VHH binders against Putative ubiquitin thioesterase otu1 (otu1). Designs and how they scored, part 5

Target 1, 329 residues: Putative ubiquitin thioesterase otu1 (otu1), of Schizosaccharomyces pombe (o13974)
Amino acid sequence: MSSLRLRLKYENQSAVETVEANATVGSFLDLVAAKFSLPRNSIALKFGFPPQDIPLVNSDVPLSTLVSSGQQILVLKNAATSFSTNEPAKPPIPNAATKPTFPPQTEISNPPAVSHQSKNTSQDPPYVSTPIGDIALRVMPDDNSCLFRALSKPLGFSPYELREIVANQVLSNPDIYSTAILGKPSIEYASWIRKETSWGGYIELSILSSHFGVEICSVDVKTGRVDSYNPQPATGQRTYIVYSGIHYDLAALAAVLWDTDVDVVLFDASDVTITPYVQQLASLLKNMHYYTDTASFSIRCTICGTGLVGEKDATAHALATGHTQFGEY

## First folded at step 1 (VHH)

Design c07 (framework vhh_8cml_1)
Fold by ESMFold2-Fast, scan of step 1:
Structure c07 (fold): chain B 329 residues (1-329), chain A 126 residues (1-126)
Amino acid sequence: as target 1 above (329 residues)
Amino acid sequence: EVQLVESGGGLVQPGGSLRLSCAASGSTFSSYAMGWFRQAPGQEREFVALITWSGSSTDYSDSAKGRFTISRDNAKNTVYLQMNSLKPEDTGVYFCAADSYPRLGSTYEASAYDYWGQGTQVTVSS
């Protein structure tokens, strides 16, 4: 690759520019300043979606280490530093207690509701549009196998087979998967995880990512945080799952929103462009309240791992599932 | 493997409209990202508009935003570019392009596209 072709966007202006592959952040700033007639010291640059800052303090860094050809670069103007005493009147800075906010009604009916004021007729899955296609949420059945279901397509095995692989890895490597790590003896853990009622989590993500040589990136809906399992995968491949506090779904690059057969669910682990789009999907899901706030949990079902708020929730869970053994969350 | 053929170009006065069509043959193109590019005399090929595989997302050059609309009909293997409020600077040869395997971050680049039509001439003059 001898050059980078970038789409620059500043307010209502857009331009496509070609820069040398060895161009530095500093030389690129000079190009942007000239293109939009902006003072060099007033420019902030962001890339990707959602936008991420390009570090400007390292002006000698090659631009190609931060951005890829074909990406969009957002150009923002920061306030210029002035030594002049002649300043226009500035509005008073609001203190934390006086910032005007116009919140919507505290109790809002969740969809679907009979009293909807406006209706969304779209039946598409939640998705984020990108230049290369749509990053879509592929929803897993709401059961205790959701982690294994989310990983079934990327790893090429049924949920049952994935549980058996986990159990066998635990039993075959007791020096790695010790009682201290598992919270119970390895033979007991292996028997427990084989059950369809057992919840998968950190241990299963660590085992499966290692066993298959794939990086698994779990993106948390509540925080937007990305947890990487096996960040240097032997296969050079990465998959993304979406974690909503008690449930796991799959993120896919969808050619057709309603046809999962043509989904791309494995990505090049060296590709830096996909993760920001999955984080944008997580942000969209957070705004839709597609997550469970686990900080409110005080009780955990010891059979399925379900978090519960209090005794009333524990009773309802017992009636629904037959599970009657609880501990602290 | 797909062949693209553009149509709908012609001569129009400033402020006029044209609808370009791009017909695909030889293979399923419903999984392809589609783009329109143009080339004015003496200039390089520039991006005009794109539409994703599903048709759920579109993007435009700044000069095309608000005036042009890209759409597709996957049942007819056709992509369209509706051009309104045409200006003399819109004059050029318009090319349809297909990307059978979209490159990450590269849909604005001509080099990202695997298949190209021969182009259709659009002339905007008084």
Scores: ipSAE 0.000, ipTM 0.135, lowest interface PAE 16.4, mean pLDDT 75

Design c08 (framework vhh_8cml_1)
Fold by ESMFold2-Fast, scan of step 1:
Structure c08 (fold): chain B 329 residues (1-329), chain A 126 residues (1-126)
Amino acid sequence: as target 1 above (329 residues)
Amino acid sequence: EVQLVESGGGLVQPGGSLRLSCAASGFTFDDYAMGWFRQAPGQEREFVALISGSGGYTDYSDSAKGRFTISRDNAKNTVYLQMNSLKPEDTGVYFCAASKYLRGTPSYGPNEYDYWGQGTQVTVSS
């Protein structure tokens, strides 16, 4: 006669469901599978605080014996699936860009032991051969627009146009893009990001991924970590950028290593096979030392001249002073 | 596995108070700065508050200053957000996050955090 009202959470999705008090664990699992479009046999459920597993082995157990109305149910894909779905990459150093010394080895350098049949040019980019073809690093110019340059081809706009789109989103939605999010008033931020000397980072990745309805996956060379922006994109499309400490490049499925015109840079966001191949590319780049370690670099605050060592010191200085502009020491 | 589990969210009237808790497991809690972020429907995650691993440093967004207090209990691997004088604009999903580096200022955002919770809903309405 009574019912249970439960809040379901899966990654960035939430839903409130009402189930009958005599509903079984099995029928509830079917409901959850349908609600979030998940395979039934890949679901794990947790409830309460501290979180406790809902036993799925005895599916005839009434759900009301395990949970009470008003409780939150955490939905997990499987035991190996991360509970947290959003682990963003470290942003570039704010606004006072020191150019990365990006590897001169944008040529073939250290390819895997198994390579393609012939070598046509010493200008070949770093790449890995995979079952789907060659995943290549498309190196962006070493300047302050590298994020916008990396996203230009996937999003179909010039770096200047992408900056303008970011500025317009900021100006059109000051309640969303507040001083708390931007670090400065929206009018000042919009003016700043329009400048070719301004670095793009997590704010721009968040805005552009949302605006275009595309998932942007940033793969960190040093750690192999993948940070997803807009993981459930409206277009169903995903692109991969490669983060090497303070620089961004593009990962591409290259039909021809020396011809960027035939690159595939947009992928089906539901395709789970691509990300591991891009991580293989990141591993190759790491072995070649194609990254800048920001933890121990020497910088100077351009506002007060204070010498700082590493990203942690820079963050502490910014927190203490409000100064967010840094240059070479 | 690494877990951050938020609790304490709910429906509250304008001017009311809520205390959010975040229980952490699977990592050395004292070595991580903890932050609270929120996300309203159709908006990106925004910074709310942070606390250093020792608890010796805290910082807040402008909207949270004077109304919210972040604290932590390292013996219990738990971080808290005490929210007073709640406004309808505070409505959103509140996320707990952990970072090796001290982050969560207006100059930094979600990208600086290593681990995230699933979030807890806060609704402020009459």
Scores: ipSAE 0.000, ipTM 0.097, lowest interface PAE 21.7, mean pLDDT 74

Design c09 (framework vhh_8cml_1)
Fold by ESMFold2-Fast, scan of step 1:
Structure c09 (fold): chain B 329 residues (1-329), chain A 126 residues (1-126)
Amino acid sequence: as target 1 above (329 residues)
Amino acid sequence: EVQLVESGGGLVQPGGSLRLSCAASGRTFSTYGMGWFRQAPGQEREFVALISGSGTSTDYSDSAKGRFTISRDNAKNTVYLQMNSLKPEDTGVYFCAAGSPEFYRLLQSPEAYDYWGQGTQVTVSS
């Protein structure tokens, strides 16, 4: 047919709208603004997977040239607060050592409800207001070093230095970091993790938390689950990173939302009050669609070009072909 | 380099309970995610439950939620599956498995596991 039936998502709201195929981007933007009671000039629109921006510069462009009927349109109040939301950088390689342990699935303690939960879109980072202050998301550059970048401030070392520490620990502890654990021989793993193009994951979180004697809590945006690395840390210190499917960011207690220099990023590991607040932040981010659904994301094998859906397909492909290098497009 | 041995299977009436154990050997047991899978005759292996290396994170298949509980004791290198309110459709060979670092997000898929036990038979009959 000549009409477009589109699913709109804004935060935790969903709506299905039917528009004429000849509708322009401008007229559609007016519809979205009215539907969600948003200022027209504050709206960003994304479509497809990974999410791609709908250009709003030329409002006369027919919407049908950009989207097809049945697609989901993500509505964001301020594109700057979403950054690379749901846009995967390079997907994790299934046969690479980027395996996080499953987060603790013990029921999340009910975090204190906040009446001002919502939007955090006025040039501030995403944050939640708590009795102890503002817990804010500190966004890392969207690159293959995001785990090391997120841990740089809490651990006091550059991403390059953290990679070297991981490599040296792998080589120094073969009884612990065997080929079976790493997915490749330790010499090859050490060389691989030293590269800026290599993604960090479970092995790196385990190594760095042990080496520094710091508990690292990874909070999953999609599930709200918390995965704790080194829960009884020798230093008595804990830090929180925020995991959005393929990307890592840092959670901080922000004295000033726009000034990272005054952030508190290390906490007392015995303090049980903070984790629920970081889980509230994760819930806010989930409602903003700040995550990649790793069960259903679209990727390509960079070796043979095969299109794949989700990590199950990627794993099956890797096991069948030995191909372990995947791209987002 | 983990070796797995299951025990605790048997014959039980509908509504009954069984506790399965999986004993593991190896220095790195606490770094593995552990899973329980089952297989009925003529069927593929079906995910039942998983537990993280620390023991604080668990997940269950829809058929197991509310009836089964997975737990582990890292000091004893053992993972357990407590099965309550058993039904005839729970009949099958139950396997424990240790998750590979390469497939961390797919611990519900058999392909994500490199180490498997021999299995223990569970039969629920009326």
Scores: ipSAE 0.000, ipTM 0.125, lowest interface PAE 15.1, mean pLDDT 74

Design c10 (framework vhh_8cml_1)
Fold by ESMFold2-Fast, scan of step 1:
Structure c10 (fold): chain B 329 residues (1-329), chain A 123 residues (1-123)
Amino acid sequence: as target 1 above (329 residues)
Amino acid sequence: EVQLVESGGGLVQPGGSLRLSCAASGFTFSEYAMGWFRQAPGQEREFVALISSGGGSTDYSDSAKGRFTISRDNAKNTVYLQMNSLKPEDTGVYFCATGRSYYLESPGTYDYWGQGTQVTVSS
């Protein structure tokens, strides 16, 4: 997903907001000002522990470079910034420095790969050849633990141990993992996520990336979009998982395509060259139709047995009935 | 420096009551959630109760529900655990903790713990 779910706290007020991952600090500040009815120029924002300032001087900085989904943002009224400045409706000045471009992010001639697809044998995983080596898809078993399985090697823990870590973090931080964020009370969520039958998603990605101090980049096969969890990781390390609509796999720099023991699955988070190569792998997978279109996926409510088609029907059912547990039809 | 200091533990008979206090310093107390955990000899540390930064939301372990009440006084930088109908199995060292979830230095963990206060329920 290309969004950040953040808990905003101002005095005794609390709100959960979903913000696009490409949203700027400036647009987020506008949202906060509107939400709490505060003058834009009187707001200071803090995150982390001990609390750190979010720099507001560069409005063009993507918010995702500073904060991660699931974080709490403290909203403070800065009395020193109260200049009585009325912000007139001042349109952005058009200038030559703007130079708007609308070329596609990915083009056939631009990728390092010369061919549309890498050669794959029946024994070899899907992969793309790059200047740094082969980026391969490491397929996880098709079960409800696939997210935890994909993260097991990068994080150094078993899927069960990762579930326990998630449960403990949920229980330890009810102000961050409220019923509004989880969809159920934190104790019930913790018990649910400990079960091997429970599907992991953005909440788990947010928790695990934060707990381990690693950036987790989820690359969506269908859209090619990259969702970053914990983009400023304390360890300076990043891992890539591949999301195919209902399933998670791991992307690895494979020294040997058939030997996972020599895979590199943790990368320097400051290295800007890797993400485009993983996006090339996602493009290959899309051409192979290695994804589920969630808009048309057949599911059922596990509580009442109602048959549903796609995420929109599931959302409508949840809003109408309060039922949020779904399985395959 | 974050500091948490528990007090109020002691020896009580089954069915008795105790009120634990945790005095916090070194951070903006009113902006952070607080939790109580306990550890019996030879057992792992287990969750007991949690309270949101403003006090509007609380959560309890199954064993604590209906018997324990967590509360806080943000003006005094103190969190409390009122324990009623105490049982021998409630015996243990009780710790207060504050979260570091999603913090750059060690996100997602309770790195800040008090030293603990001993609660013994025995006749």
Scores: ipSAE 0.000, ipTM 0.138, lowest interface PAE 17.8, mean pLDDT 74

Design c11 (framework vhh_8cml_1)
Fold by ESMFold2-Fast, scan of step 1:
Structure c11 (fold): chain B 329 residues (1-329), chain A 128 residues (1-128)
Amino acid sequence: as target 1 above (329 residues)
Amino acid sequence: EVQLVESGGGLVQPGGSLRLSCAASGYTFSSYYMGWFRQAPGQEREFVALISGSGGDTDYSDSAKGRFTISRDNAKNTVYLQMNSLKPEDTGVYFCAADTFSGYGLRYPSTSSEFDYWGQGTQVTVSS
């Protein structure tokens, strides 16, 4: 109760520290400087999600007014340097050795339709350079939880917790989430969506965007189309996911292409400049054939059992019947 | 608070198998990344295997790939390490570890310093 337990991350180093609840920002900065052997005046600290600066101007402020126990604190050696273009001029990519190597991590950079055979291939994620920085594709594991995985970082919950939130919203509001809307009774839907083998889609995007008061923009790689869920979000925040036909990934403003810890994945929903940049990323991915062509994909409506061929038939069926739940035929 | 209790260690001959269990207490067990680490006498603690809260993501050290399988049962708050084709160099104390911090800003935890709770360890000896 009288202490804060915090995880500190600096580059590839991490440490768990317990500080007194009455510790000041200044005393905490001293601790961080000592822990990572950094000059005190070169440190920037970020907390929360998306990462927000800890103001260092007034060192007498109690740390407990800014952060809570169990949070991660991101330690940067001069945050301005991480985002600054004052680095030597950025030459055109790719020249292999011209830019920093992806750090050794277990993260997957492969397209979702490709087997995750090698997790140590050193390469940058797909990205587009913009006036605000690099918009990068953060690839989710190739499984049926990819929607929940993509939303885990923006919403601050594990994929399992997001499934539980969806299930609980369905069960708590059976008048809204009726059999006609869900395609099966709410009790059966809740049980189904709790399974890690169940694909998330339209219903889940609608529920989670509403529950969290966040706009979710799904950008389709094949078409460039943007589907907005909760376009007037209560929090004033928006996140972008990238849809490649059967898979969802996350779009991030990457301060460091090979380090997801410093990503910005929540944006001001009133900012009109971001969506076109994510659409540029989608165009890049389309040219790389980073999508499953659903035009010839054989699927079955899980509600009525109707066999369908391709996205066009699935869309026509959904418009005619209201059924939006499909599986492999 | 999280408490971790390992079991299943013992003496086994080269080529044998063991299954380690880690019983965890904690309200949000299903959201924790869980890992197995080992430490041989006079050596640093090294990473063996990792599993995400849902069980959808796993990772292994090079020495463990193809021989060890990490799994979990969230209904029982338990993580398992199935070890096959054991070798003398697998000898050590095996530790269960939990990363209970919210992972929304985090890459895969891969270093011992990223785990905030640890069990007491269970001895595995591979020898004739």
Scores: ipSAE 0.010, ipTM 0.286, lowest interface PAE 9.9, mean pLDDT 74

Design c12 (framework vhh_8cml_1)
Fold by ESMFold2-Fast, scan of step 1:
Structure c12 (fold): chain B 329 residues (1-329), chain A 128 residues (1-128)
Amino acid sequence: as target 1 above (329 residues)
Amino acid sequence: EVQLVESGGGLVQPGGSLRLSCAASGFTFSRYAMGWFRQAPGQEREFVALISDSGGSTDYSDSAKGRFTISRDNAKNTVYLQMNSLKPEDTGVYFCAAVPYESTYYGSDLTPEKYDYWGQGTQVTVSS
């Protein structure tokens, strides 16, 4: 069976490997251990950008359920006291959503009555009431296209069309989107990002915000920090996405909480009142534990050697320097 | 109508060099990624090298890396494989193949069954 083509990166070494479609996480670890002469039990694997752990808990899980052909896999030497104890490996969930879920216990339910469950994602989204109306979380499907889905309504294009726009910008501007910035050759990156299973990140946010002349503000649920992409937008418009560690959702001014058709998702970029309201939504989501803790791992930029802690530091560094290649620190 | 014609194969001693050429016609060459595959007797077709439609990106098998160089000339509709430091295990029939540039976006460019067009092959023998 053919096959996943993956770029493996360990310190100053890189290799492209072809792995059978039915290969398991365990057999892949054996391959990586042999390729870089590392003890199997010392290996940690990350993929995507920002870097995310490949769960090593179940070695029989097919690798194809976790990663896609064309992705870069960061190979790290596992430091038990700092990495494995501070941030546990994520359990493998084949074909399932990996985003944080709302606690079911926040629902008002009555066991002795005729019961049916109403989830916030189906009828009543998380929201905060503001003087301008309700700012609501519009939850995107967890199919690894969540960034593109969150941006679909604000930018007016399907997720597939947005991936194509990113790929074309990468290919047409190799002096800007170099191998050093992308972590792989531009043709390989374009191929990877066009796949439905490839997660978008800061590269895509930078490209799309620039291409459309829109400011994109990513609000982090755990920290409340706002990362701005294209802060001086040519259109004078801004949209807000909500980042929960591994997933992107859309923040909307909801005229009707259960009717997404009447949402306002583009705002005047000069309006200073909106961002604090989205940060209030993020605070509500944090109290609901709507986030995945991907912080607390030690990595370094392989280009400039800067020491970094967690995905947020990696993202900030990439934004500031254009560097997207990370390894063990 | 569509043709890929390989040339440049032959008999060479270990440590020698060969340059293979593949002349393409009947399709829009500049919209296709071009690959080289090889097949030894009794073996399946093995990936050797790939070059993007523009020539801006290349990939190599582990056995070819550092010894082989793939290049293309879109004005001449030709792809090349420069083979240096040849070894007996490089012996086989070498095929050029074309895959739509768009198809490479799904990470299938190393898989023979994804290629639309194939040449008839040119024999490379490394012995003595």
Scores: ipSAE 0.000, ipTM 0.121, lowest interface PAE 18.7, mean pLDDT 75

Design d01 (framework vhh_sonelokimab_d1)
Fold by ESMFold2-Fast, scan of step 1:
Formats: sequence, structure tokens, C-alpha cells
Structure d01 (fold): chain B 329 residues (1-329), chain A 124 residues (1-124)
Amino acid sequence: as target 1 above (329 residues)
Amino acid sequence: DVQLVESGGGLVQPGGSLRLSCAASGRTFSSYAVGWFRQAPGKEREFIGAISGSGGSTYYAVSEKGRFTISRDNSKNTLYLQMNSLRPEDTAVYYCAAKLGYRSYPSTEDFDYWGQGTLVTVSS
């Protein structure tokens, strides 16, 4: 007879509970209701990945037939839909202080996706329902670190640590990352990319994908096209970022649409089924006008007055001159 | 869906200040980019500025930058426009508008939900 030691997760709360080997689903519901101060009839329980419902109708079933010791149990408040329609808004994205100037941009904050197969939660991020589950857009803060923020979870490092890794790779490999490739001497590039005001782009995607042995697939919202960085990854793993003109977000297989902690953001690079689903998400976002039209985007450098068209010109100018402050014409 | 209602309009003297409010009803206000527009008598609607759902990003029309400030309080489902140093040419009906999934340059045709408007008259 073994006991079950389970990690319970409800919103931002976590608890570890030990239950007897013969505990039933019903007795476990009573424990969860008491632990999180929830009405017993408003609780839904999920386990495993992708998350599977624990059937609550058969309350006399031994819990040990469904879950094993050491597993995490997701606790959801649910009245008549799969989750509560009164769910708390996601915490505000940190970094309300707008970082130094970049091209004009408007952002969307986790627009709700409408799907007849999902429950009506208006706070859900954009997502597409697929045979493997929900592929959701995880929106990054609107700052100059959005590329590094999007890659933070897949690569397991903070945005600031990722900038430092890029800088160190540039400095350690001057034969690969030459002035011709970087647009400036490697010492100057390294100091520039360490700054929070410096945008990440194709150089950083190339460096980070190579350094971590991960394939990074950037899916363009406007075109639906996929740019692959390191297509034969040493780890056999792939991640997807979503490019909307001047901003990067993360695509995730969302176990729970409103809980990013249980997202799958690294996929088997040999799995050919995922990319078309991320492209379906990009198509949804395009129909929502979730992109900046960089082809007609007219800006000027506020330092030298140079006229520029689109994000590519702005990025090239910043790399060539070190000027990262732009305004409207 | 979101419904928007503007308030705070009225008569103000040149050089004065006025704060407009836009009350939103609906569960997903924080998911919408929202903006302020105005329409003067005999003119087409003009963009003033927009703010992202999180409030972390703002975009202003160049002609109004520095005099007008847009903010939002998602806990109160409210959008604000602070107007300073008002001029007779600022006389217009002011509208708030919301757009789901809006990241393109602000355009009047891109916004899906509109308030009924509130009149601001700047006159001595």
C-alpha cells in the first residue's frame, strides 16, 4: 500500500498534499475544496499532459487508478463551463515603463480567440484548437527585449542572460561574427546588444539557436511563412516564435489557456504536425490585423534625420550607426 | 463584445484643461487596444491616440503629442483622455473606440466598436 504525494496547483497557489493509497476521487475533492476554500461542486481537476479531466461523476473510484505519486494536479474553478468565466485577468505584463524609442507600434493584449470547441472565456489569448490541443499566442511585453522575452521560457534564461550569452558568443567567435556580418566591430556590437534598448533580430536568432542546439522557427503573421534557424538541432528540439512586423511573441501548446506555467514551448523537431498549426494561428492573427505593415511604415532617425521605410531599414540603420531612436516623419 | 460610453465633455475656456472618460462594458476590456478620435463640424474623423490593452504601449498623432495624454484603468474598465492647453480648434465630438487584434497603424476603419461621442466646446 503506497501513499500518494501530489502537488496541487490552483491559479498562483501551490501545495503538496499526501493522501492515503485507498483515497477516492470524492474524498480528494473534499480535501481540495477545503485546501483552496472552494465550493466542492465548482471544482474541476486535471492531470498529466496534455491535461486530462479526472472524472468526478464516479466519486468512489480510487484516485490511485488515475494518478501516481509525484504528479501535479491542476485545480480549476468551474461552474457550468470548463473554467470560470470570472477568472482573474493575467498579471499585467511587467515593464509598463516604455523603453527608449523604437518605431511606432500598437499592441494587442491577449485578444480572446473564439472557438466553438472551447468554453466562452473572454480573457483567453488568441488560439487555434487542433487534434493535439490548443496552440495559443503568448504575448510578450511591448519593449525592445520582446525577442529575448519570447525565447526566455524555451531556452531557460532571463532576457538579460540571453543578451549576455549573445554578447559573449560574438566576442568569443570574431572569425564567425565579423564586422561585415555584424555591421560594426564585435566589441561594439557586444556592448550594444547588452543594452535593454537594442532590438534582437536574425543575428540573435542565429546565435541563440546555434548556442542552445535548438531549432527556432519564426512564423510571420503577415505572410504565414516560416524562417527556420538551426533546422538540424543538436538537442532534437524546436520552438516557435510569432513575428508581427516589429514584435515577437511565443507560440505554445497550452494545457490551460490562462496558465502559462503548464505550456509546452519545446517540441520534437522531427514532428511535422506542429508547424501547420502555428501557421493557422498566424492566419487567425492576420485576420485580426495583429501585425505592423512594415512595407509602408515611414519613420526617421531622431538623431541624424535619416528617412527610413519599414522595420528592416530601421534595424539596418541601428546596426550600422548605433542609433536606436526613431520617430514619425 | 464591448460597449463604450464617453463622458466628461462640456464647455471649457481656451487654455483650459479637461479629462474625458470612456466606460467599457464587457469582460475583455484588457484584450482590446483602445483609442480616442474626434470629429469637428464639417470635418472627417481624426485620430488622437491609442493605447494597448496592457497600457504598456501608446501611440499619438504628432500634432497632439504633449498636450493630450491617454491612459487606462483595466480594473475599472475605463479609458481616459487628459486634454491640456485647449484651443478653439479642439472643439469637436470626441469618440472612444476599441479594436481586437489591432497592431497596425491607427485608422478609423480598423476600429470595430465605437462610443456615441461626447461634445467638447472650447470657447470664451
Scores: ipSAE 0.000, ipTM 0.121, lowest interface PAE 16.0, mean pLDDT 73

Design d02 (framework vhh_sonelokimab_d1)
Fold by ESMFold2-Fast, scan of step 1:
Structure d02 (fold): chain B 329 residues (1-329), chain A 124 residues (1-124)
Amino acid sequence: as target 1 above (329 residues)
Amino acid sequence: DVQLVESGGGLVQPGGSLRLSCAASGFTFSDYAVGWFRQAPGKEREFIGAISWSGDSTYYAVSEKGRFTISRDNSKNTLYLQMNSLRPEDTAVYYCAAGTSPYLYRSGHEYDYWGQGTLVTVSS
């Protein structure tokens, strides 16, 4: 028939339980009490995001009428539970209601984490538990569209549409996006970035953050450094992407670790508490060696002899001087 | 005339290993960072890994870390890809590419030179 597969989370412990379709709230409470060694009368249960109480008053109610298979159940000790939502208040998202219908997104399934040391299962994404909930790494496919894939959910557009927006901004502003900045004439760059074989980088982050009025914070796994694009966003919203040297992933506040549909990926840009939590995720990933070491790799401009460290310095130098010939330092 | 020529592709069974080579000519190989890409039928071209001018630093796509190893021999102007624990989904045309810096690839830069590719088929 229908059994319920639920993830139970209590403090730093997680467990996946399969519950019969006809299980009652009472029998489920007994299971939770035994699993975490808690007095039955001290348990509060929440589900969804923002978390909502599971009514415990009638123990004969079928659990399947309240929750669905695949949901995460938050287990709390005692009757005194925070009554306020744990979700940070955020401004309305522009264009969400007018979003066009896109072809199905493919390859958003997360491969197993690079490190087999994921806390509970190899199928769980890397994550850190925080006072506001789980900040999880949402892994993008390793392809030439990873930056656009990471930004697809926060910005509300497919990778193809984001490429078109970049191309159109480049074509509309050739005085800003000159050959010196792009490395090729704006017409050629626009044609190039439209191709799914073309990688996005800081030019695309600058264009998209400005176009959407959203701050994009790129958190470097190796260094923990945060690079902000559009730090005073018109929408007052911020998203976090995770940079591992050559690849981009998305950081999300995950109500359910295995269900990306309930992720919170846009935050209040004025909230100073979120960035340290994403940096904790980056530290976890660094310890798992989830990065390529490009930040400390030294190169030298062969024209003027300037020492440069990492991709950002090399690109900034090329944009400022027009010099594109580099050697190892 | 700049040329990159891949070789070593072929049919291999799941769980098997294969070593690809890329022979470079017409440029100073030791001045370039070089990398491997692949493209399966009907799929986007994807990055596998790159190696610095000197060979001292290697960079891998997350999904390939641990199974694939990139190396180079500057005295022979040759780039290598060692592929282990091959799976049917590794079936693709494999390309080598050369660029002036891997650091600039994520900043809107395209690789300067590409090989013609070598086919790898993983099947029983």
Scores: ipSAE 0.000, ipTM 0.171, lowest interface PAE 16.4, mean pLDDT 74

